# Ledger of designs, part 13: VH-VL binders against Rho GTPase-activating protein gacY (gacY)

Target 1, 192 residues: Rho GTPase-activating protein gacY (gacY), of Dictyostelium discoideum (Social amoeba) (q54th9r528to719)
Amino acid sequence: APLEDVINRPDNPGEIPVLFEKGIAYLSRRGLQVEGLFRLSGANSQIKSLRQGFDQGEDVDLEDVEDVHTVAGLLKLYLRELPSPLFPFDLYSSFIEISKGEQTKPQKVESLKLLLSLLPPANKALSKHLFKFLGKVIENSSVNKMNSVNLSIVFAPNLLKDKEGNVMDAVADAQFVNQVVQLILDNINILF
Below, E stands for the ipSAE of ESMFold2; O stands for the ipSAE of OpenDDE; V2 stands for 0.75 times the mean of E and O plus 0.25 times the DockQ between their complexes.

## First folded at step 4 (VH-VL; framework fv_navenibart)

Design t28
Fold by ESMFold2-Fast, scan of step 4:
Structure t28 (fold): chain C 192 residues (1-192), chain A 121 residues (1-121), chain B 107 residues (1-107)
Amino acid sequence: as target 1 above (192 residues)
Amino acid sequence: QVQLVQSGAEVKKPGSSVKVSCKASGGTFSDYAMNWVRQAPGQGLEWIGQIIPIFGTANYNAKFQGRVTITVDKSTTTAYMELSSLRSEDTAVYFCARTPDYFGSEYFDYWGQGTTVTVSS
Amino acid sequence: DIQMTQSPSSLSASVGDRVTITCKASQDISSYVAWYQQKPGKAPKFLIYAASSLQSGVPDRFSGSGSGTDFTLTISSLQPEDFATYFCQQYDSYPYTFGQGTKLEIK
């Protein structure tokens, strides 16, 4: 389902999907010290089962999930399978051009702040909560090994993609997509 | 086009170590995982471990934990598997194999030709 | 660890036959199973992923089916080049595990 439809469901009281609210809370308690968080795979069948429970409006309890990688994988799957990416299709070229451009880092950050201001309210709210949480992951990177470079590689394909894209375009743009997400991760406090 | 080329056959004594290489060409080095799988003569396939080259961190089958080390040299796009404290039971063909990505596509779409490791005294 | 059990361990068939190989997981793995073909002295060749998705370039006489714990590989009209050993693999969770293999031999 589209993100705005999910947050408007009667069983979704907050401004972000309940799946993300519960998942971030779980990972904040149990996952910050776990090596390879978001990189290593959890149990795929359990991830699918948990996702279906949330999609069907079930009161899914994540507290009994023993493998933190399963909950991390659930969040990645949700982002990957949004009908329109968290950073919408129509902004893709603008994000890539910031990465490719000749501007200084501070100028690129100001351009990013402007682009992020164009996000729909639901996308902006989810982005803020997601990136603030990823900031906490980065603060623990000495033990979890997930710095802004590693997280950008993991999350970039889940956050933006070209509507017209094929495998050749994805390969050609990968470095720029990763770089713009890394720039966001390095400047979370300025951007959100 | 993806191609995985492995180093040549090795004959080792019990108690020694062996280091097998797997050079990747074609495709990208960034979004996939490299795996090592072995096959003893006439037997089935056994997964040893995995590395995602861009991160440099490996995951191992618990059976081999403590004896195996998987590494990558990003400059040559080459993955390595080193197995220590060799026993005759380690005699096998060792394959490297690619997982196309880490988003639930953890089947092995391309395989190296295999490296025969014989452990004998 | 998830145990993958194939049946039969060996099968004799003739060219033109319909051949079925089964694979049973010790626990529910949804559709996270792949199938491989291996000829003597060669590396395994990837055939099928997600239980039923055929790899590009693999002949359409090969098909896969199943979900949960029971999976099947079918060759609808066996050809001479299909005589090989076939392996199933689960990729639901670490460690990844394979079936013991099914050797398909000419009758």
Scores: ipSAE 0.013, ipTM 0.623, lowest interface PAE 7.7, mean pLDDT 87

Design t29
Fold by ESMFold2-Fast, scan of step 4:
Structure t29 (fold): chain C 192 residues (1-192), chain A 121 residues (1-121), chain B 107 residues (1-107)
Amino acid sequence: as target 1 above (192 residues)
Amino acid sequence: QVQLVQSGAEVKKPGSSVKVSCKASGGTFSDYAMNWVRQAPGQGLEWIGQIIPIFGTANYNAKFQGRVTITVDKSTTTAYMELSSLRSEDTAVYFCARGPYDFWSGYFDYWGQGTTVTVSS
Amino acid sequence: DIQMTQSPSSLSASVGDRVTITCKASQDISSYVAWYQQKPGKAPKFLIYAASSLQSGVPDRFSGSGSGTDFTLTISSLQPEDFATYFCQQYDSYPYTFGQGTKLEIK
């Protein structure tokens, strides 16, 4: 389902999907010092089962999940399968232009701040919660081995997609997509 | 057109270590996970571990934890597996195998030719 | 760890036969299974992923089916080059595990 529809469900009281609220809470308690968080695979069948529970409006209790990589995978799957990516299709070119451009880093951050202000309210709220959480992951990178470069590689393909994009174009753009997400991760306090 | 070429056969003494190489050519090295899988004579395939070159970090089957180290040299697009404290039970053909790094894609679409490691006194 | 059990361990067949090999997972793995073909002295060759998706370049006489715990590999009309050992592999969770193999022999 579209993000705005999920947020507006009667069983979703907050500004972000319950799946993310519960997932971030779980990972903040159990996952910050786990090596390879978001990089390593969880139990894929369990991830699918958990996703179906949330989709059906079940009161899913993530505390029963032993493998933190399963909960991390649940968040990645949700982002990947949004009908419109978290950073909407119509902003793709604008995000890529920032990383390709010859502006200074501070100027690129200013451009990103303006671009992120154009996100729909639901997308903006989820982005803020997600990136602030990823900032905590980065703070623990000496243990978990997931710095802003690593997280950008993991999350960029799940956050930014060309509308009907050719797979070959995605490969060519990967460097720039990764760079723009890394720039966001390095400047979370300025951007959100 | 993707090729994985492994180093040659090794004969080792119990208690020693062995380091096997796997050179990748064709395709984009950084978009894939490099895995190591072994096959003892007359037995099935056993996954040892993987490295994702873009992250520079490896993860291992718990059975081999503490004895195996998987590394990459990105400049030569070569993956290495080093196995220490060798026992006769480690006699096997060791394969490198490349798979997509995608959360859902733990299958191996290209394989090296294999390296025979024999552990004997 | 997830155990993968293949059945039969070996079978004999003739060219033109329909051959079915089964693979059973010790727990629900949805569709996260791959199939490989291995000829003597060679590395495994990738055939199928996601239980039923055929790898590009693999003949369409090969097909896979199943979900949950029970999976099958079918060769609809066996050819001389198909005599080999076949392995299933789960990639639901670490560590990845393989079946013990099914040896397909000429009758």
Scores: ipSAE 0.201, ipTM 0.721, lowest interface PAE 5.0, mean pLDDT 88

Design t3 (from n11 with heavy chain W105E; at its last look DockQ between E and O 0.88; V2 from the best seeds 0.00; counts 0 for: pae E 2.4 > 2)
Fold by OpenDDE, look of step 5:
Structure t3 (fold): chain C 192 residues (1-192), chain A 122 residues (1-122), chain B 107 residues (1-107)
Amino acid sequence: as target 1 above (192 residues)
Amino acid sequence: QVQLVQSGAEVKKPGSSVKVSCKASGGTFSDYAMNWVRQAPGQGLEWIGQIIPIFGTANYNAKFQGRVTITVDKSTTTAYMELSSLRSEDTAVYFCARGPYYDFESGYFDYWGQGTTVTVSS
Amino acid sequence: DIQMTQSPSSLSASVGDRVTITCKASQDISSYVAWYQQKPGKAPKFLIYAASSLQSGVPDRFSGSGSGTDFTLTISSLQPEDFATYFCQQYDSYPYTFGQGTKLEIK
């Protein structure tokens, strides 16, 4: 379901999907110092089950999940399954242009700030919560080994996608997609 | 087309180490997981571990933890598996196998190397 | 670890026969099962993923089914080139594990 539809559900009182609210809360308590967070795979069947539960509006209790990688996987899955990426298709070229551009890093950050301001409200809210949390992950990178580079590798392909889906273009743009997401991760305090 | 070419057969003594290579070509090396699977004579398949080249870190079957090291050289698109403290039970054909990663449908192996026979005997 | 138990361990069949191989998981793994074909002296060949999705290039006489704990590989009409050993594999969670194999021989 589209992000806006999810947050407008009666069983979703907050500004972000309850899945993320609970997931971030869970991982903030249990996952920040786990090596390979978001890199390592959890139990796929459990992730799928959890996803279905949330999709059906069930009161899913993530506290019953023992493996943090399962919850991490759930968040990744949600982002991947969005009909439109967290960074909408129509902004893809703009993000890529920032990455390809010859501007200085500070200039690119300013451009990102402007671009992120153009996100739909639901996307903006989820982005804020997601990246603030990922900032906490990065703060613990000495232990969990998930710095901004590694997290960009994990998240970038699912945050930013070309709607046309040309394989060749995707391969060509991959480095720029990663770079721009890394730039966001490196400047969370400024951008969010 | 994707191809995985492994190093040649090895004969080792107990207690020694073996390092098998697997060179990948015809695809994106960094975007996939490289797995190592072995098969003892007349037996089934056993997953040893994997590495995601783009991360450079490996995941191991706990059975082999401490004895196995999986590495990659991205410049040559080659994966390596080193197994130490070899035992007779380690006698097997060792396969590298590429598989998707991070796709939640990942974990299967779509392309395989030809296998490397490792014989451990006194 | 998740155990995958195949049955039978071996079977004999004739060309044209319908053959079914079963794999049972020790726990619910949804549909995270793959099937492979292996001929003597060769590496396994990828056949099926997601329990029922046929890999591109694999003949449609091969099919997979199942969800949860019970999975099946079916060859609708056995061809001469199909005589081999078949393996199931779960990729629900680490460590990935295989069935012990089913050797399909000519009757």
Scores: ipSAE 0.745, ipTM 0.894, lowest interface PAE 0.7, mean pLDDT 94
Fold by ESMFold2, look of step 5:
Parts: C-alpha cells; structure tokens; sequence
Structure t3 (fold): chain C 192 residues (1-192), chain A 122 residues (1-122), chain B 107 residues (1-107)
C-alpha cells in the first residue's frame, strides 16, 4: 500500500501510519536502553503477524509484545516494503550525488535540507517522526551501542533504492547510500 | 561462484582451545551473516552462533555463551570461531555456513563450508 | 528454544518411490523452515527455504509444504543420489534449531 493511501484510512487518525506511531511510542518507552536496537532480529513469524494485523486495519496492541527487537523489526519491514521508498526513486540520484561530491559538510547539509523539502507531504511527515526518534536512539548510544554509523547501515537500504539497480551497481553505490543517510543522522536538528 | 573454505582438522587436549577459519570467495562478504554449526559423530546439527560482518558483531546460542568467540576479518573475507575450555563432547565436525542478512525473513544457510573435524582427546 | 521433531528417524525406500519426511515445531513458526540434504562425510546441501520455496538447481522432484507447526519434505520419485540424511531447520528466531535428521536408506 502507498504511504498516502495508508495515512488517509479511517483507522489512521494521525499524519503517519499508525503502525509507525505505535512502534515509535513503544520503542521510546522500552527500547532506547536496549543493546543492538534495530540491528538485532526479532521473531520473523511475530513481525509478519503484526504487519498483517496493521495491514488489515486491526487494532493491534504492541504493549503485549515482549521482544523489543520484534517491534524494531516491524518498523524496518514497513519501510522496506513501501512500493515507493521513503526517499523516492526520483530523488535517489540527487541523494547519492551529495555523498559522492567533494563539497564541505555544511554545503552537503544545505543540499540535504533542499532535497528533504522536495519530499511529498506524507513522506516528509514520516521522515520527521522517524529521524527525531533515531536522534534519541543516538543520544543513548553509550548504552544501546547504536551510533549514526550503525543506524545508517541498518536504515539506508530501507530508505532509498535505485529503481533500475542491478547487483553490481548496488554494491558499488552501497557506501554512498550509507554515507548520505549517516549525514542526515548527524544533522537531525538542522534538517528536521 | 560462492565458496567457503575452512581450515584443516585439529586434534586438541581437554581444557585447550581451537580456532577454525572460514574463507569466503565468489560473493559480497559483508552482505551475509556467517554462521557456525557443529555435528557430533553420528548426530544432528547444532547452531553455535553467527557474525554479521557489516556490523562486526556476533550472536551466540546461549549453550555456548562464554566459551565461544566468533570474529571476522573483512580484509581477508575470513570468519573465525574459537571454542575454549574444550571437553570430549566438543568432538565434532564444525561447519561455517552463510545466509542472507538484509532479507528480513532470512535465517537459512544457502552455502556451507566443507567442515573442520575437531577431536578432543586426552 | 524452538524444538524441531522429525519423523521418521529412519526410512527405507526403493528407487522410484514417493517419500515424505515430516517435521514438527514446538510452537507456531509460520513458514520459516528450511530443509537440507547431507551425505556421509559431506556438508549439508541447501534444498528448500520458506517451507516450500525450492533453491535454484534443486531437482523438481523435491517439494516442501506446511505452515504453523507441521511441515513436510516430499521426494516424488526417488533417485539413487537421494539416499542421504535430511534435516529441517527453523529460522523463525534465535537460536536456530534443527530436527534430529531422517536417514533415507535403500530398501
């Protein structure tokens, strides 16, 4: 389901998917001090079951989920399975050129600010909520061991993809995809 | 062609340690999890743990926690498994096996090393 | 830990036979089951993932089915090279666990 369609459902009262709203709330309360948050895996069957419940409009209660990593996995799975990535195909090349370029970091951050302003409204809202939460994860990295480098590795492949990508090009570009997401993670307060 | 080549057979004394290597070729080493699985003579398979090279972190079966260390050298595309405080029941063939990591519904092992026989005897 | 129980532990069959090996999980694992073939002195060979998805290069006579707790591996017309030990494996959650194996022997 496209992101815009999800946020317009009657069972989705907020500006971001209710799956994400509940997931961020859960992880804000129970996940920030957990080692390997977003890196370690939860139970595949439980993640799939929770995903299906949200897809069907069921009132899914995440408070019954014991394993923090299952809820973290649910958020990653949602981003991965968007028919258009959170950072849309049309902007992929522009994001990658920022990380490939030789500009100063302040210049790159200004370019990122402009690119993020081009996101569709639903994508922009979800990005703000996601990255503000990831900022809290980074603030707790002394305990959870998830700094901006680790989070970029986890999230970059879920956030932007080349629509015409092949295996060889994807391998060659992987470092630049990670680097541009890391740059966003290092500058959340400026960008969001 | 993906290949996993392991170090040779080891004969060890009780109380010592063993370090088995697994060199990967013919694929992108950092995109996969490297797993270690053992098989005692005439017995089934037992998962020891894994390392995810892109993070450099390992996850262990609790049965082996405290005795096993799994590491990776990304520059040589080689994974290592070290088992300490060896005892006779650790006699087994030790396999490395890789599987997809970035596939969220992954955890199967599509390529296996040839195995390394470790014999623990007095 | 999720226990995987295979049945039977040993099976005798002739070339051309249809054989079925079952695997039961101690809890619902959806379809997160893989199957492997192992010949003596060799590493396991990957056959099936996601309970029913055949790995590239595996002969069409192999098939898998099941979800939840009950899973099967079927060989529709047994060939001489199929006499081996077969293992199921759950990959729903850590630690990954294997069935005890089913040895398929010549009758």
Amino acid sequence: as target 1 above (192 residues)
Amino acid sequence: QVQLVQSGAEVKKPGSSVKVSCKASGGTFSDYAMNWVRQAPGQGLEWIGQIIPIFGTANYNAKFQGRVTITVDKSTTTAYMELSSLRSEDTAVYFCARGPYYDFESGYFDYWGQGTTVTVSS
Amino acid sequence: DIQMTQSPSSLSASVGDRVTITCKASQDISSYVAWYQQKPGKAPKFLIYAASSLQSGVPDRFSGSGSGTDFTLTISSLQPEDFATYFCQQYDSYPYTFGQGTKLEIK
Scores: ipSAE 0.467, ipTM 0.790, lowest interface PAE 2.4, mean pLDDT 89
Fold by ESMFold2-Fast, scan of step 4:
Structure t3 (fold): chain C 192 residues (1-192), chain A 122 residues (1-122), chain B 107 residues (1-107)
Amino acid sequence: as target 1 above (192 residues)
Amino acid sequence: QVQLVQSGAEVKKPGSSVKVSCKASGGTFSDYAMNWVRQAPGQGLEWIGQIIPIFGTANYNAKFQGRVTITVDKSTTTAYMELSSLRSEDTAVYFCARGPYYDFESGYFDYWGQGTTVTVSS
Amino acid sequence: DIQMTQSPSSLSASVGDRVTITCKASQDISSYVAWYQQKPGKAPKFLIYAASSLQSGVPDRFSGSGSGTDFTLTISSLQPEDFATYFCQQYDSYPYTFGQGTKLEIK
């Protein structure tokens, strides 16, 4: 389902999907010091099962999930399967141009701040909660080994997609997509 | 064409360690997961662990945790598996095997090295 | 750990036969299963992923099917080069695990 439709459901009281609210809460308590968080795979069939429960409006309790990588994978799957990426298709070229451009880093950050201000309200709210949480993951990178570079590699393909691009074009653009997401991760306090 | 070439056969004594190499050529080295799988004589396949070169992180089968270390040298496009505290039960052919590393599309192995025979005997 | 059990452990067949090999997972793995062919003294060769997706270059007489816990590898019209040991592998969760193998022998 579209992101705005999910947040407007009667069983979704907050500004972000309940799946993300519960998942971030779980990972904040249990996952921040786990090596390879978001990089190592959880149980794919359990991830799909959990996702189906949320999609059906079930009151899914994540506290019984033993493998933190399964909950991390659930969040990635949700982002991957959004009908329009968290950073909408129409903004893809604009995001890529920021990483390719010859502006200074402070100028690129100001361009990103402006671009992020154009996100729909639901996308902006989810982005803020997600990146604030990823900032906490980075703060624990000495233990979990997930710095801004590694998180950008993991999340970039799930946040930005070229609507008409093919797999080869995505590979060619990967460096620039990763760089712009890394720039966001390095400047969370300015951007959100 | 992707090719994985492994180091030659090893004969080791119990309690020693062995380090096997796997050199990749063709395609891209950093964009795939490199796995290690062993096969004891006449037996099935057993997954040891993996490394994704782009992240530098390794993940191991709990059975080998504490005895195995998987590393990569990106400059020579070579992956290594070091197994310590060798036992006679570690006698096997050790294979490196490449697979995709993308979420929900990873864990199968599309290219395999030729294998390295490791014999542990007194 | 997820246990993968193949059936039969061995079978004899003739060229031109239709051969089926089954693989059972100890728990639901959706479609996260791959199949490999191994000839004596050689490394395994990749055949199928996602239960039914055929690797480029593998003959179309090979096919895979199944979901959940029960999976099948089928070889329609067996050829001389198909006599080998076949392995299934789950990649639903760590550690990745393989079936014990099915040895396909000349009748």
Scores: ipSAE 0.696, ipTM 0.869, lowest interface PAE 1.5, mean pLDDT 91
ESMFold2 (binder alone), look of step 5: mean pLDDT 92; pTM 0.946

Design t30
Fold by ESMFold2-Fast, scan of step 4:
Structure t30 (fold): chain C 192 residues (1-192), chain A 121 residues (1-121), chain B 107 residues (1-107)
Amino acid sequence: as target 1 above (192 residues)
Amino acid sequence: QVQLVQSGAEVKKPGSSVKVSCKASGGTFSDYAMNWVRQAPGQGLEWIGQIIPIFGTANYNAKFQGRVTITVDKSTTTAYMELSSLRSEDTAVYFCARGPEYFWSGYFDYWGQGTTVTVSS
Amino acid sequence: DIQMTQSPSSLSASVGDRVTITCKASQDISSYVAWYQQKPGKAPKFLIYAASSLQSGVPDRFSGSGSGTDFTLTISSLQPEDFATYFCQQYDSYPYTFGQGTKLEIK
């Protein structure tokens, strides 16, 4: 389902999907010091089962999930399977141009601030909560080994997609997509 | 079409190391996981580990952790598996195999021809 | 680790026969199982993923079914080129594990 439809459901009381609310809460308590958080894979069958529960409006309790990588994988899968990416198709070229451009870092950050201000309300709310949480992951990178470079590689393909691009075009653009996501991760307090 | 071509057979002494290469051609290299699987004579298949080239990081079967290193050279589209502290039980055919795009899935759609590694005195 | 157990370990059959090979996982793996065919001296050939999805180019006499812990590979009308060893593989979680193999021999 589209993100705006999910947050408007009667069983979704907050401004972000319940899946993300519960997932971020779980990972904040149990995942911040786990090496390879979001890099290592959890159990596919459990991720699918959990996703189906949330999709059906069940009151899914993540507290009993033993493998933190399963919950991390659930969040990544949700982002990847959005009908329109968290950073919408229409903004893809604009994000890539920031990476390719000849502007200084401060100028690129200001351009990002403007682009992020153009996100639909649901996308903006989810982005804010996601990136603030990722900032906490980075603060614990000495233990978990996930810095802004590592997280950009993991999340970039799940946040930005070229609607008309093929697989080879996606690979060619990967470094630019990774760079712009890394810029966001390095400047969370300025951008959100 | 995707093709994976591996380096030639190796004969090694116990305690030494072996490094096997797997060159990918056609298709997309960085978008898919590269895996290593071995098969001892007359035995089944055993997964050794995986590298996702876009991440530059590898995941290993705990049985081989500390002895195996999987690396990739994106410029030559070549994956490598280095196995150290060789024992006679490491005698096997070693295959490279491509995994699916989504990284946490692990079926293998394309396979190399295999590299025979014999560990003997 | 998830253990995959195949039955039978070997089977003799004739051309035209219906052949079934089963694979049992030690824990629930949903539908995350793949099947491979291996002929002597060759690399395994990919046949099926997600328990029942045929790879392009694989003959439709091959089919897969199952979910949870019990999976089956069926060849509806055995052909001469189908005599080989068949392996199931789970990809639900690391480490990926294979069944011991089922050797399909001519009767």
Scores: ipSAE 0.000, ipTM 0.453, lowest interface PAE 16.0, mean pLDDT 85

Design t31
Fold by ESMFold2-Fast, scan of step 4:
Structure t31 (fold): chain C 192 residues (1-192), chain A 121 residues (1-121), chain B 107 residues (1-107)
Amino acid sequence: as target 1 above (192 residues)
Amino acid sequence: QVQLVQSGAEVKKPGSSVKVSCKASGGTFSDYAMNWVRQAPGQGLEWIGQIIPIFGTANYNAKFQGRVTITVDKSTTTAYMELSSLRSEDTAVYFCARTPYYDFSEYFDYWGQGTTVTVSS
Amino acid sequence: DIQMTQSPSSLSASVGDRVTITCKASQDISSYVAWYQQKPGKAPKFLIYAASSLQSGVPDRFSGSGSGTDFTLTISSLQPEDFATYFCQQYDSYPYTFGQGTKLEIK
């Protein structure tokens, strides 16, 4: 389902999906010092099962999940399967242009701040919660080994997609998509 | 296209260590994780562990934890598996095999030719 | 650990035969199963992923099916080059595990 529809469901009291509220809370308590967080695979069947529970409005208790990587995988799966990416299709070219452009880094950050302000309310709220949490992951990168470069590689393909691009375009754009997400991760306090 | 080339056969004494290499060519190394799988004579396949070259992050089968180290040299796109405290039951063909770097795609799409490691006194 | 059990351990067949090999997981793994072919002295060759998806370049006489705990590999019309050992593999969770193998021999 679209993100706006999920946020507006009677069983979703907050401004972001309950899946993300519970997932971020779980990972903040148990995952920040786990090596390879968001990189190492969890249990694929359990990730799918947990996702189905949330989709059907079940009161899913993530504290019963032993493997941190399973909860991390759940968050990635949710982002990947959004009908429109968290950074919507219509803004894809604008994000890529910032990365490809000849602006200074401070100018690119200013452009990003403006572009992020154009996100729909639900997308903006989820982005803020997600990136602030990823900032905490980066603060623990000496232990978990997930710095802004590594997180950009993991999250970029889950955050931005060219709606009608082909595989050759996707390969060519990968470096620019990764770079723009890395720029966001390096400037979270300015952008959110 | 994609090719994995392993180092040659090794004969080792019990208690020693062996280090096997696997050189990847074709494709971008960010596209995959490199795994090590062994096969004792006439037996089935056993997963030892993996490394994700772009991150340098390794993950091991608990059965080998403490005895195995998997590393990568990014400049030569070569992965290594070092197994220590060798026993006769470690005699096997050791394969490197890659999995795509995508969630839910942990199948082994390309395999090296194998390296025979014999542990005998 | 997830245990993968293949049946039979070996079978004999003739060229042109339809052959079915089964693989059972000790727990529900959805469709996260791959199949490999191994000839004597060679590395395994990738055949099938996601239980039923055929890898490019693999002849269409090979097919896979199943979900949950029970999976099958079928060869619809056996060719001389198909005599080999076949392995299933689960990729649901660490550690990745393989079936013990099914050796397909000439009758």
Scores: ipSAE 0.561, ipTM 0.820, lowest interface PAE 2.2, mean pLDDT 90

Design t32
Fold by ESMFold2-Fast, scan of step 4:
Structure t32 (fold): chain C 192 residues (1-192), chain A 120 residues (1-120), chain B 107 residues (1-107)
Amino acid sequence: as target 1 above (192 residues)
Amino acid sequence: QVQLVQSGAEVKKPGSSVKVSCKASGGTFSDYAMNWVRQAPGQGLEWIGQIIPIFGTANYNAKFQGRVTITVDKSTTTAYMELSSLRSEDTAVYFCARGYDFWSGYFDYWGQGTTVTVSS
Amino acid sequence: DIQMTQSPSSLSASVGDRVTITCKASQDISSYVAWYQQKPGKAPKFLIYAASSLQSGVPDRFSGSGSGTDFTLTISSLQPEDFATYFCQQYDSYPYTFGQGTKLEIK
């Protein structure tokens, strides 16, 4: 289901999916100091079961989930399965051009701020909550080993996709997709 | 056990391209980054780049950017490195090496190496 | 790029000796150093990660230490099969870079 449809459901009181509200709350309490957060695999069968519960409007309680990697995987699965990526298809080229361009890093950050302002309201709200949470993960990187480089590798393919690109173009662009997501992660307080 | 098996030796002319394969067996292919490292005769090790198969994401050493492409075929659990515009300085043994996990930059399993000779 | 410099470039030792190889990074890389062993005609073999963590199956006579810019690999009691070239590698930032290698030869 499209992101705007999910947030408008009667059982979704906030500005982001309940799945993300509960998942971020869980990981903020239990996951920030766990090595390999978002990198290591959780239980795929449990991830799918949890996802189904949220999709059906169940009051899913994450407190009983023992493996933090399962909850981290749930968030990644949600982003991966959005019909349009969190950063919509029509902005893909603009994001890549920032990374490929010859601007200074401060100029690239200003360009990113403008691009992020163009996100639909639902996408903007989810991006803000997600990246602010990832900033907390990075603050704990000495323990969890997930810095902005590692998180960009994990999240970039789930955030940006070229709808009409071929496989070779996607492979060639991957470095630039990672770089733009890393730039966002390094400048969260300026961008959100 | 994990095993990486590379394609055979190649002799190429300057200006041509070479594509080396690395087939992984044992373990979960998608959970690891696949790296390419070369070693010129009598020289040290030089990192070329990596691909993370679960995402199709590649990172390259800037020295090779524009000449190298690293790809995977997940159905055959095979990684490829293609290097274009070959010069005599590209003569080396090319190794594939598996990252300890998909983000770690140290390499726990290595292929046997593929000798690429560039000569006229 | 981060430069990794090993010393010595070569050394000769006898079975039973304690040998130490050093590796210096051009900037602070915390503990993001791995060590490898390479024998002639073979691929490198992984020994140590995170400066001091020994890979499962590697003999306990191998140890690593250091942080920041200065790192060491120690072999406490050299065995015949240990004669090889040893490489350090940083993985703090791209591109990953290796030291030039230290060749350990029979005295």
Scores: ipSAE 0.000, ipTM 0.457, lowest interface PAE 14.6, mean pLDDT 86

